# Ledger of designs, part 4: VHH binders against FAS-associated factor 2 (Faf2)

Target 1, 346 residues: FAS-associated factor 2 (Faf2), of Rattus norvegicus (Rat) (q5bk32)
Amino acid sequence: MLPFRFTYYTILDIFRFALRFIRPDPRSRVTDPVGDIVSFMHSFEEKYGRAHPVFYQGTYSQALSDAKRELRFLLVYLHGDDHQDSDEFCRNALCAPEVISLINSRMLFWACSTNKPEGYRVSQALRENTYPFLAMIMLKDRRMTVVGRLEGLIQPDDLINQLTFIMDANQTYLVSERLEREERNQTQVLRQQQDEAYLASLRADQEKERKKREERERKRRKEEEVQQQKLAEERRRQNLQEEKERKLECLPPEPSPDDPDSVKIIFKLPNDSRVERRFHFSQSLTVIHDFLFSLKESPEKFQIEANFPRRVLPCVPSEEWPNPPTLQEAGLSHTEVLFVQDLTDE

## First folded at step 1 (VHH)

Design a18 (framework vhh_sonelokimab_d1)
Fold by ESMFold2-Fast, scan of step 1:
Structure a18 (fold): chain B 346 residues (1-346), chain A 121 residues (1-121)
Amino acid sequence: as target 1 above (346 residues)
Amino acid sequence: DVQLVESGGGLVQPGGSLRLSCAASGFTFSDYAVGWFRQAPGKEREFIGAISGSGGSTYYAVSEKGRFTISRDNSKNTLYLQMNSLRPEDTAVYYCAAEYEVITDYGFDYWGQGTLVTVSS
């Protein structure tokens, strides 16, 4: 019966557990597990030669971990140095070329002497009944599980047959676990790709929005500049008109034609039009400039020239003429023709 | 990071009772058979009792049967020892120990630091 069988095997395991603690073996304290493996390999090669399965270079726990990670079978050999069949098994079965080939191609191989602390520790876990001893271990139902045990002397052909049978019977579990890991990895890769695509799309949208904002800002600034230029030009024209009106209002009245101190000046403007006005000999040449500036027809910037001799009249204050002379001081006659030269393009 | 930490020890009068606890961490507690041992000064370590990972089976040393009861709570990762009708001869350091029932990618054979039980008038 199942309950009876379970109870029986569990009691045996507990009894072994209890006996182990009541009479502890000195080998139960593992201090250098890697050294135990290396020491065993050297002793094995000295006794049986270098043609053997490739020994796992690490502790039993490391071998289990690697077998679990790689989803591979782990073959464990526990060497009983004092057992009568150990030499025959190693020379004739374990080191047979066909056996070496099978082990090397399909599984991880861990081996140690039970006389070493590491090997003794593994012996206590596997609970072998006799030697030679082999155990096949693999991941099954999320646990590293012993799926096969070979106890006692076995011939090479039978060893190959038994190891192959154990692997074939249990291969489906490893295949299932590989498929599950592949499905989990595929899901993770797909999720990462989706996340990357989303972030790329978000960045593209942000960049597009940034460019649109910059373009709107550029257009707005350009429109503001155009409007500012228009307003500045209108204000310039208004200020010019106001200054012309102010100058006109400030002009002294024309002297009578009968005044002996009057000068009649005929101005020839750049547009070939002619304008005349009377001035007093005692007035500053600045009055002439103010008069011309007040005219709608006058250029924005100009100078006044007289002939015979040809000369520019100092009608505006300058470093050369801080106080422009009077018409009399400038040597003007009672009737003069003066030329207005446009300087706006200079 | 495997740890077993015993607690509950102390001074008790003859005929008294104590309950010892052992808190386990760093491994899957339900996968391990766990037990209690004691060691008096100058004597070898003595087995008291053990319980399987599932709690379905218990084994006691013949000399302690009926006075001591071992139990476990896998939800709390804790092992217990109920000790009744204590005698001066029960004075010892009490240890818990764990042994792996299912092969894993980690080791086996863990021991706690011990807890002192003194039975004295």
Scores: ipSAE 0.000, ipTM 0.240, lowest interface PAE 18.5, mean pLDDT 81

Design a19 (framework vhh_gocatamig_d2)
Fold by ESMFold2-Fast, scan of step 1:
Structure a19 (fold): chain B 346 residues (1-346), chain A 121 residues (1-121)
Amino acid sequence: as target 1 above (346 residues)
Amino acid sequence: EVQLVESGGGLVQPGGSLTLSCAASGSTFSSYDLAWYRQAPGKKRELVAGIYSGGSTVYMDSVKGRFTISRDNAKNSVYLQMNSLRAEDTAVYYCAKDIEYVTFSGEMDVWGQGTLVTVSS
């Protein structure tokens, strides 16, 4: 009968395999993994009570990520609802006070029923052989690695011993990763401090350069202003001198003392000095102004006054006298004393 | 009184290298802005390179990429590393400490005695 039974079981296995592919397990589609975990937690508490290890309230992938980030062990429990040993294990081992204390203090605990899509997905990944099933997972050689598997019914004292043994055997890998992270963090802090010191030094140098440039520019502007003032004053002085010389050169010649139409004028200047010059009666009063202006001793702005009667002579064109009169028209005698009044400070 | 003493000058062939050193007396060296100037025969003194107290540097356009100025505050020294030397680099090189409120303008607070650099076959 061996060939008949062998053939029969082979055909039955093929038939079961075909049925499995024609109708995939509905648990193969995970649509609410967090809901699966929360649902399992509530059903677990209803059946076994609230005294249990703290369930990680997130997906399997999140639990792996957090265990990796925190460098902690992850304990995974896959609950087989239909297995004969599941109730005994949960009541007598998993929910024992010492087991709860160990799990809560040393590891993250993720658990789900294999009847839930999320738990079924994890079952496919871990490929457990029997129930109850526990897997210990941690970061080893830069990847999340199963470092221990506990399969089948186990008593609480043996569970504590096995979990402790697995952790002790693998703790050095997590310690090494912590040291590497600490060294990297220390190096980053030192580099940042060096970068900040460099940038502060660079900014201080740039600010020093800016202040020196501003001070240099301010000094240059002040020197330039002083130079411009000096040049402007010198130019003003030269222009005044040239104008005086031009007026002197353009003065008509003095008439002879023997000319009956000659007028001798004695000017009293504001500095109490006297100057005299002869003019012709037919000449404009502008000639008197030009003569006085041409003198080094004359004020920059002045007027000429005659006495008896006291009057200002129109020696410069004005609105009242657009064409200044002649000396004769102004009523000057053959010998006159005229007064030069300084108007420069007016 | 701060004194600056240059060394390292000499005769070098075109394309060669020289390192000039300047040693300073004084207790506040780290606060100094320092420069290297040079003066060729019949020319005015010109700024070659400057280094501020914080380490920022400035260079004359014709020496950028060829010369490097550096300082060592622990040794009270400033250095000028000159590479790819040319005939036009021939000059007396002066170390100088900057005047307060003046940017490396040629008017410096303290001048060294100078060191001659001749670039010739």
Scores: ipSAE 0.000, ipTM 0.158, lowest interface PAE 21.1, mean pLDDT 81

Design a20 (framework vhh_7yz9_2)
Fold by ESMFold2-Fast, scan of step 1:
Structure a20 (fold): chain B 346 residues (1-346), chain A 122 residues (1-122)
Amino acid sequence: as target 1 above (346 residues)
Amino acid sequence: QWQLVESGGGLVQAGGSLRLSCTASGSTFSSYDMGWYRQTAGNEREWVAFIYSGGSTTYADSVKGRFTISRDNAKNTVYLQMNSLKPEDTAVYYCARDYDFWSGYEVYFDYWGQGTPVTVSS
């Protein structure tokens, strides 16, 4: 009797514990969704063989994302391990060669057991009524949308017909989305090209204006340089003329022909013209230079030579002759011929 | 890790304007496509406007020419500028990443905001 009473008390404690600690279904905790898929695939191949549609290798969320990105149909198969029709469906319909070919060619295929947390999560989302269960999902109205549901046992030919019907009824939405994406991409590329072309055109116009401005500036500077050169040459000629007039005004008067100390000098200029002037024997040779310089026909730089013997007369102060001699000291006679040599190119 | 907070809804007269804002928390905002959706009493949520990570935009036929969607990646914010509002635009407006609008049970994260109500009086 004691063991019987002890067992009764233990049952009561277990009941109290169960009422205190209510826990959710373990399948509601998805900790390894990829592992769930790999485990399901292994179990599927053990039961039904390796001839099956190509399983999407990833989570349900990844399958949805890829179907959306690629604008493809996603076929979802939820496997009910405990349902009476699951084996018949997998062996005779899902793994039929023509069904495998259709699925592999036209859609992404994701499948998992509802006994796995990942498959259970998807089951909660799709809310299937019975097994076998297939859902066709695609991008419609900017939403991943269930566009078809197939529930319960179905034969291969009917499966092909139903899947094809669902796809054909909804293909227009995917085509429209593809065209819209292409149009958006083309518009973006065109706008970028227009912006780049506009900036390039603006830069080219600025460069053209810069070149025109530089050319105008260069021409203006050249004209200014030519004008400045002309003004400088005119000023030089005016200064030369003023200096010649100053020398002429400072020139001593000619002595009388009757003066016994007068020297008559005949100058032969480089242009073969002749000029005559009288000087006094006591005057410096600088007076001869000043006279010749004052003449319009004289070169800007010259020297004066006497003959018999040929010699250059020191008519300008130099290092050798800091004080030029007088006409008498230079040995000039009462009538002399002197030669003016042009030194302008020397 | 994503949270979305919508704001800017309110009461406005027909022909008026409102600007809705949706601020996201998270470091990957600029990489995601974002959309605005609305739900009217008795109807399912419908798409309104969409902006891709590359900057391209699309609009539902009912709002084309009146609504403009834009984004500021520096502020992790997407905007919906609503002009020439009509009584038919009265709805609760939701911000979402496009694939988060998938109908079903989300186990780990709620990527939908609480919504912002917009009422357009005639």
Scores: ipSAE 0.000, ipTM 0.209, lowest interface PAE 14.8, mean pLDDT 80

Design a21 (framework vhh_sonelokimab_d1)
Fold by ESMFold2-Fast, scan of step 1:
Structure a21 (fold): chain B 346 residues (1-346), chain A 123 residues (1-123)
Amino acid sequence: as target 1 above (346 residues)
Amino acid sequence: DVQLVESGGGLVQPGGSLRLSCAASGFTFSDYAVGWFRQAPGKEREFIGAISGSGGSTYYAVSEKGRFTISRDNSKNTLYLQMNSLRPEDTAVYYCARDYYDILTGYEGFDYWGQGTLVTVSS
């Protein structure tokens, strides 16, 4: 056990060592991962030209997510800027026309320099041993899995052969997952269509029932209307009969045949029947109308006409005749035939 | 400190529309797919839809397709859910969640969830 005597300098030195030891690598702080990818792409194009595989323009996490969702292979290239073989690989292998065509047609391609924070983060995850480095990643058994690693310098034809081999060896997993997703989606779509068809049928049936109810209600209302019309007609007929009986009861008694101040009038009705009644000369022509109206054989609306000269007798009060004349004043002092004309259809 | 905060919930009439927002903080929003879930009383949590970190890819539950639209604004660290033609059965607490995938461990799921916002569809 040493005595507790340390210099301020010794304590500070220990503190500095501990601080350095626990201090993270600056490249471990990813603040602009998309910017890292874009800046790498521009630097790559400046150094190797524009003829290269299409770079995925997004973060590593986005590339993994899109590869998983789309069920595609993800090719990851980690660029070692200071490695002796990086230039040869990029110029002669990665940017070869046949390699570009293969990568562009079959996979997503994500690339970044390990000197950038985003590339360094991916390097920490993939733990590459040397450069150039390529990893092929895909969804396998519900996990994004590294299914192939290519480490060190490789020629274009060997690169094509190796990438094709890795994809062919693992394509069945992606095909299987696609078929399962398609089957699940089709089953869900079919259930949705069946539910919609069922609801459409239910609505159609409800609409038919609504129309049937409306038709029954319309028929009921029509039957009620007919019934109301029949009842109204019955009441009209009863009122007419009561009015006829009232007029008959109010009619003055018929004069004796032996009364010299009376005249016998013969009425010819529209049905060619004849009725006769005696009246006093002093009675109003309204008495003639009341008598005819009281008969069952008379029309509902009529006028009384005399001949020689032909004229309509004012047997009902009017503007021209507000007080109808007496039989004598109307010239009915001798037995004659009066004609009843039916006006009911007017 | 990863945090997701939903807003925009409330009472709405059947046939109405409502837009929900989810404000994200404490992580690089554009690096993560994010999604919407809902849970009605006495029912299991239901997936509605998800959107990739870039916003280029969307996925919807079949039952919600056509009525709901998911979108995001990475400049504002905000996720949105546009809900149209709302029905009483859409009444639920709506949650936003961050998708997480670790390539080394294979862990897959939604690792951070908001507190939820209540949507009530009622006349």
Scores: ipSAE 0.000, ipTM 0.128, lowest interface PAE 19.3, mean pLDDT 81

Design a22 (framework vhh_gocatamig_d2)
Fold by ESMFold2-Fast, scan of step 1:
Structure a22 (fold): chain B 346 residues (1-346), chain A 124 residues (1-124)
Amino acid sequence: as target 1 above (346 residues)
Amino acid sequence: EVQLVESGGGLVQPGGSLTLSCAASGFTFSDYALAWYRQAPGKKRELVAGIYSGGDTVYMDSVKGRFTISRDNAKNSVYLQMNSLRAEDTAVYYCAAGSEIYVEYTSEGAFDIWGQGTLVTVSS
C-alpha cells in the first residue's frame, strides 16, 4: 500500500496526456475585436430579438477605458453558446424590460460570445466558472476592478437586486474619485488664473513704466529744443555783432571836412534817430551800407533811399548793379539826407 | 456551530420603531458581509439592507431614510433600526451572512448562513 505513489503516477499520466493535447486555441488570436462584437450582436438579435440592453460598440479595452474615464460601472456578459442555461437566461432575464432599463440607465454593457476571439480573450482574463456569466467592473483604488460576479442561471428580479446591491456597495469609490478629480481640476484652474493675473500685472507695470519714460523723454526734448533755440539766437546775435565789428574795422577813414570831394550824409534811421558821416565822392555806395550795418541801432535788413528824385540807392551788389556805383555816379550832393527803411519783416 | 440568531421582532403600530438584532457564532464575523432579507406572505424573499465587512451599506428604495443597518464586530452582531414603520413592512425578517471577496461580490446564493427569521407585524 503506497497510495501516494499510485496518486503520483495517476497525476503524471494525466499531466502527460494533457501536455500531448496542449495546442494554441484558434480563439487566442484576436484579429478583429470590433467585428467579433458586431457579429455577436447580430447573432444575439437573430436568436433573442432586438429588445436587449444597448451593446457597447467597441473592444473590451475601449469599454474599460470609457468606464474609467466616465467613472461608470461596466457590466460584462460572457455568452456561452453551448451552455444549457444560456437561452433561458437571455430570453427571460437579460432581455426582461426592467433589466434592460436598469442596465441602459446605470452602466456600460459589453457582451461577447466566448466562441469569438475577443470574447475568449476576456474569458481568459475574468476566468468564469460557469454560464451565464456577468461581471461588474469599475475604477477602485486607481485600477479597474471586478467588484461583482454573477455565475449561473438567475431570474430577472434577482438580477436587478444583485446588480443594484453591487453598484450601491461600490458607488462611494466612484464618488470619491469624482471629488478627487474635481479638486485636481480646481487646483489647475487656480494656478492658471494666478499665472494669467501675474502676467497681466507684469504687462500693466511695463506699460506704466514705458508711458512714464516716454513722458520724461518728451519733456526733455522740449526743454532741449527751447535751450537750442536760445543758443541759436545767442549765436546769431554774436555772429551779427562780429560781422558789424568787421565791417566797422574795414571802413575807410572819414575824409576831412575841408576836403572838397567829401560828401556829408545825414541818415534818418527807422527809430527817428539821426547819424552823420562823411564819405568821399570816389567811394562805392557799399561803404554807406557797411557803415549803417555796423551801427547797433540799424535794422538787420534795410535799404537806403534818396530824395529828388526819390529812389532806392544800390548800396548792395545786385543783378542790376553787380558793381554798385560811386557816390558821384549815384548823383549825391555835397550834403545829403538819406532815409534808412527797415526791411527785417519783409 | 455556525449560526445566526435574530431577535427584536414583534407587533408595532404604524409609524412606530423597532430594532432587530442578529447574533453570529462559529465564523470570523469581521470577514463576512451581512444582510437583512424579508419575506411577506405570498411574496418572494427580498433584500432590505446589507452591510459589507468594510462598513459600506446598501438599502432597498422603499426603506431608504427609514431603516439603518449597522454592525458591531466586537459583539459579532448586526442590527436593523426600523423607523416610521408601515403596514407593508410586515414580514418575516431574516439575517444572512456571506463570505465577501474584496474584488468580487457574490450573489444572493452566496449567503451561506441564514437565521431562522423573526416576525415583524405592523398593525394596530
Scores: ipSAE 0.000, ipTM 0.105, lowest interface PAE 15.4, mean pLDDT 81

Design a23 (framework vhh_7b18_3)
Fold by ESMFold2-Fast, scan of step 1:
Structure a23 (fold): chain B 346 residues (1-346), chain A 119 residues (1-119)
Amino acid sequence: as target 1 above (346 residues)
Amino acid sequence: QVQLVETGGGLVQPGGSLRLSCAASGFTFSSYEMGWARQVPGKGLEWVSYISSSGSTEYQDSVKGRFTISRDNAKSTVYLQMNSLKPEDTAVYYCATEYVYDEYGMDVWGQGTQVTVSS
């Protein structure tokens, strides 16, 4: 078996040498790194069985990234298909149950043949001297660092001891990085919470001051409105008094009681008081209004009613009576009682 | 296809400044962590800075206070403002997404941009 396999690989090597001379070395161009890993896995299982460490199903670069993100060790196995010790190592050491258990529980495991472009590229980076070859990589001092190299045939117990030693020697760096990441995350969260609390407090203070200014403005406006209303009322009272005095001075003199054209009018005011005055039959009803308006006791807005028949006298110009009639035209008697009705609340 | 195009490199004297830009295409830029790595002559690739999708930043100790990383999600672009440049900053600068590696390399999709600090 072994001589047949050896002859096969020797012929393949000659073929590869000739191909390299005719065209560029295909191993120097990585075009399908995931395919390289998958094809290696299938070839491995055909030769050594399905009981093996779990292969990372992705590129070398992806494995490095995941190891860095998760703060885990990455174990890299470079398979030398043509090396005399590769079969013994894989069958007896790498696929030993205790080795599989250790690798699966504590690290990411990436493996590829150096005859594949992806494996060849990794080989160029790691620069192994012989096979079988294992490298342990982890995040150290903020860099993905090779922290251990195992070259040449190794037995399962020694492999477990060496891998464990490498991990134990370097675990402190991963622990330190986890603590630093946790501290940075906590600091960022705390800073964000403090910033949000500060902004919320600032907005609350601004809103409080805005409401306080608004309240002061409303109070000032109310006080100003009250003062303006008082001044307006005082002015209205003064104007009313001046108007009453003017009307009183413009009233025609009372006719003599002996005048046959004189009318004695008794006015009943809303306060139940009575006022008496004489007028001439030829005078306009407007003089009655002017007289009543001139009295201190009269309402601000009023109308004058007569009885027998009951009617409102047109004592001020209106649409119905643009020129108010005379006392005679209104049908007033020589002695009349007129009622003053308060309209101030309309 | 994921593509990263770095620009802004050049020759500058010690103490000078440069602004690098990285135009990204072929993926949802706003969802990914972006970073800068550099390949120093005679050494491997080394991480310089990165910025998370939320805008949180980290820097290599040698560049803290001198370099500033920023991103513009609307333009799918990440920037590196480099001030007070030193001769040891001379390198090819690569834009990367979520894959920052040490002296053994990193997965990049761009050609890089050369920064030379020399008198």
Scores: ipSAE 0.000, ipTM 0.190, lowest interface PAE 16.6, mean pLDDT 81

Design a24 (framework vhh_7yz9_2)
Fold by ESMFold2-Fast, scan of step 1:
Structure a24 (fold): chain B 346 residues (1-346), chain A 121 residues (1-121)
Amino acid sequence: as target 1 above (346 residues)
Amino acid sequence: QWQLVESGGGLVQAGGSLRLSCTASGFIFSDYAMGWYRQTAGNEREWVAFITSGGDTTYADSVKGRFTISRDNAKNTVYLQMNSLKPEDTAVYYCARVEYEFDSSGYVDYWGQGTPVTVSS
């Protein structure tokens, strides 16, 4: 059984070795498609000169993709190096000024020799019957489609006429696709504009609500401030009234009019009203201040002045007079007129 | 990088059947059209069948009605079912990745190594 396995593996190895002698045509293996195009361009220019249609500088696949994207015709030229009519076609037709102008203005132009791997692959796809060969390709029915084939020797005027005829016959397909793309783009633009307008409106509404909330909060704070000021003023008035009553209750009794140590004082208030009270010569000038302060008619802040000579009486403790003098020490007579000066705004 | 591995070739009698398989790796199989080509000694490679990424098929006149191309995107595999084989079908069969289709033709981007099919008379 071992000799059978050995023989079996030897036969398999022979088959594998035989398969190594079956090499694909080198032209069927494209390893440098851009190099193939560049190589062909150089060979073309050496043979026919530099006045030729602008070669698409990329692979066949790239040329198809660009033609589809741009909605343009793609003209494909397959060069048969060994064909008897190739030189005449290139010199007299393809490189004619009018042909160059038409091709350069209306279409993408891709060309390669069928002896190059890239050109050979395209040849297999397009399956030309003879040379020179031109194919016109464009987007039709969602596929890049061959819409025209020109096979065999053709003169420049006929070439222009045939290329123009093919383009004119098929241009409606490209126009339709452009309109469809334009409609899709317009719909997307409109949708985007509507979305942006909606978001702007939403943001504007949110901003309005924020401002309304802030305005309500400002109004509330102002109302609180006014209420607090009102309460503070009422408390101030109440405290003032209580102090006036306290001072009044603590006043010493008036001496009798017949008391030899009695001083009768007539006070002239800022409102031109007059009040009278008797004091004892031994009492402090503070008693005079306490009496005046206790009156509803007195200013909130005042000072007491005597005349002849004019002087301010020290009726409240101060740094100059920490212990105010008595009426007698202040030099008051048995009958005095004193003036109450309003200092509320000083 | 990219790899196409063909299998299923061999010897078969006239009137028989073979199924060729081609497993792809290194690219997103479902995005590409695939094709089968064949080559006989002294002749150029000729296309046999194409299948689009969407599953639509096209065939050469010489094999239409006898050969069926199909694909399994989950297995990254394209198949060629060959029925009613003739001695004239003897060739090396190549799997190919196809970039575009043009009136039942395509632009071949990459070739497999090939699998031989011999049909005896």
Scores: ipSAE 0.000, ipTM 0.169, lowest interface PAE 17.5, mean pLDDT 81

Design b01 (framework vhh_sonelokimab_d1)
Fold by ESMFold2-Fast, scan of step 1:
Parts: structure tokens; sequence; C-alpha cells
Structure b01 (fold): chain B 346 residues (1-346), chain A 125 residues (1-125)
């Protein structure tokens, strides 16, 4: 029992010693810089409490970038865990209510232990001589520049005075940069507005030209349509006149008044004028239509109506009357008045 | 409102020189601070240097100072990178970038608003 336990613990001790010996220095490689800051914040709060300046939650490079973008001071605190004055400084100066208020209102605050890879990297960049160490950084002459260093133990009132002095001495550089950015932004906005106005004007002009072209095309098409209608109407009138002349030429000669097999028909036209002509009893009603059609006074489309009894005479071929009857078959054996009805509007 | 297009990349022998150009579109080029970056295969993007909108101020990464020179011609809306004494280690895709908000010299890639598509430079014999 006991000898096996003793041997086991001895082996574990050797193993743990070997692992410590082999493990590389954690400061030699930065793998999680944000984690370094977060772990430092937790260890700081464990030792000194939660009443402290607001820690920038990001890498040193990110803090520099944000300070540059916002034109703010960056206060960097490098914590020397093993230095004799670190605890006194953090408890009595850095965490004093007046100091916390000043830092939170006027600057970004980045802090890390030099025992962490990220803090060690920043230490190499800032090259502090002793602890506690504070550096004030801001944009000056187009570069992020260290404008103040506070090295060694300092009391809260002196800390406030020194930080305020550094900021006041350098505030004019940040004000000048803000004015220059504002002037450049105003010039850029004005140029963008002018470019946009020019482009909008150009597009409006192009749109006006497009609409004018389309309106010209619409007017041209409308004028062509009106001209086509006029030409079609003139051709229609010419064709109508030609058809009337052909029908007139094909009319059988009018029977003699002395012919006993003929009848005189009187036509009342839509304009209340009267026309009369003799027809032979054996002639088709189509001859009556052709005669009326050949008259200048006749409507373009018409029908012929007889009275007593009132009826429409089949004077043109139809499905009901493919071969129109003769005058005698239609009962037109005595002189009578036939009425021509205008159907042109149908 | 700026678009960037790099050109001038190619194959060059060790010890040789090459000039890269970055053409900008948009009428506000002189309002931007512009810089050069490079990225070699399997490595992170690396800052080379930057020049102010006026061209009066330049900043170079320490490792590149003396071999590389940045200049600009605002009348041609063009940024240049003159590379001398080229080494195989300079083989990378080279990018130009513009910073509208800052209007000044820049440190890091995250601070640049507009980027070109890159041009390949190969240094080999």
Amino acid sequence: as target 1 above (346 residues)
Amino acid sequence: DVQLVESGGGLVQPGGSLRLSCAASGRTFSSYAVGWFRQAPGKEREFIGAISGSGDSTYYAVSEKGRFTISRDNSKNTLYLQMNSLRPEDTAVYYCAADQEFGYLDYGESEYDYWGQGTLVTVSS
C-alpha cells in the first residue's frame, strides 16, 4: 500500500518539474492579446476591487486606432506585479474616485501586466524605466506619439495635476486635427454634392431628350395615321365612284313607256328626293339595286322597302335569297313608290 | 468615394527594380491618405508605407525604409511604389489602400477604408 503511493507521488513531482522546465516563456509569443487584457482586469478586480477606471476591452493596437479615430488621449498603464509600489499606487491613486472620474471622462484607458504577452509587447515598445508606469499617447504630427510619461509612485492629487497638465499642453494638437478633418470633410461633401448635382442634371437632360424623341415619334406616327386615313378615304371614294360607273354601264336599257310588260317604279331617297325608272317584269330585283347604287345621291349602303304590306325587298343576293326574285315574283306589277333606307351608319 | 486599381506587377530578378502604380477614380483623391500593403502566400498582410493627401508627409515600416519609396501625382489620380534592390522575400500580392476619414499617415490595415484588388510581384531568377 504505502510504498506504492510514495513511488507514485515521487513520479508525479518529477513529471511536474519537467513540464515546468520544458514550457516556453508565455511572454515570448502573443496568442490571445484580448484574453491577456481580460485576465488582467479580473486579477486587478480581485486585488483592488471593482471601482477602477474603465479598461479598454481590446488590444493595444486597437486602443491606438480608436484614440486616433476619436482624437482622444490614450492613457497606458503597465502593471509591474512584483514592484514594491504597485499595490499602493493601485489602491490609493489609480482607484481614487477623482482619478477614476478624470480618466473615464477625458481619455481611453488601456492597462496590462508586463507578465502577460500583450503587456510585455507594449513594455518593449514604451521602454519604461520603473513602476508604476503611465504613458499618455495621442495623435501629434500625423503619428500616435507619447506626449507624457509618469514613472514611479505618485499620489492621487499629483496624478490628477500631472495628467491634466499633459492633456492641456497637447489639447491644441487634437483641436487642430479636428478642424482639419472638418474642413476636408466639408470640402469633400461639397464636391460630392456638386458631382451628384451635375450627374442628376446630366440624367435629367438625357431624360428630357429621350422624352422629346419619343414625343416626336408619337407625333410622327399620329400624323402618318391621319395621312393614311385620308389616303384610304380618298381611295374609298374613288373605288366607290368607279363601282358606280361600272354598274351604270352594265344596266340593261330602260324599257319603252309603250311596253306592256314594263312598270314604272318611283324611289324615295333618304334626302326626300324622288327618282323614277321603268323596269321589265322579268328583270331581277338586282337591277333595281344596281340602278340605285349608280346614282350619286344614293347612300353607300342601303335597303329598299315596299309598303302595303311593309317589307324589305331582296334586291341583293343573301343566304335566304341566293337568287333574288323578279319584279313580278316580288309583286311589283303596278306603279308604286319604294323607299330607300340609309344603312351606311350600321 | 474612391476606387483603386493596381498595376505594374510581374516577374523581376533579385536585385532588380519595379514601379507599381495605383490608379484612383473619383474627384477627391487628394483628400485621401493612401498606402501600400503586401501579402505573401501563407502570411498575414504587411504594411509597407503611407503618404498624406498633399504628398508632403510619408511614413514607412522600419523593415522597408530605404528600399521602397512612395509618391503620388494628384493631377493624374495616381499613387506609386518604387521598389529597389528586390529580394525573393518581397514576392507578394501588393495592394494600395485609401483612408478618407483620417486624411493623414496610417499605421494599420484596419484603418483604411478603400482597397484595390492587388497586383502580383514575383522576385525569382
Scores: ipSAE 0.000, ipTM 0.143, lowest interface PAE 18.3, mean pLDDT 80

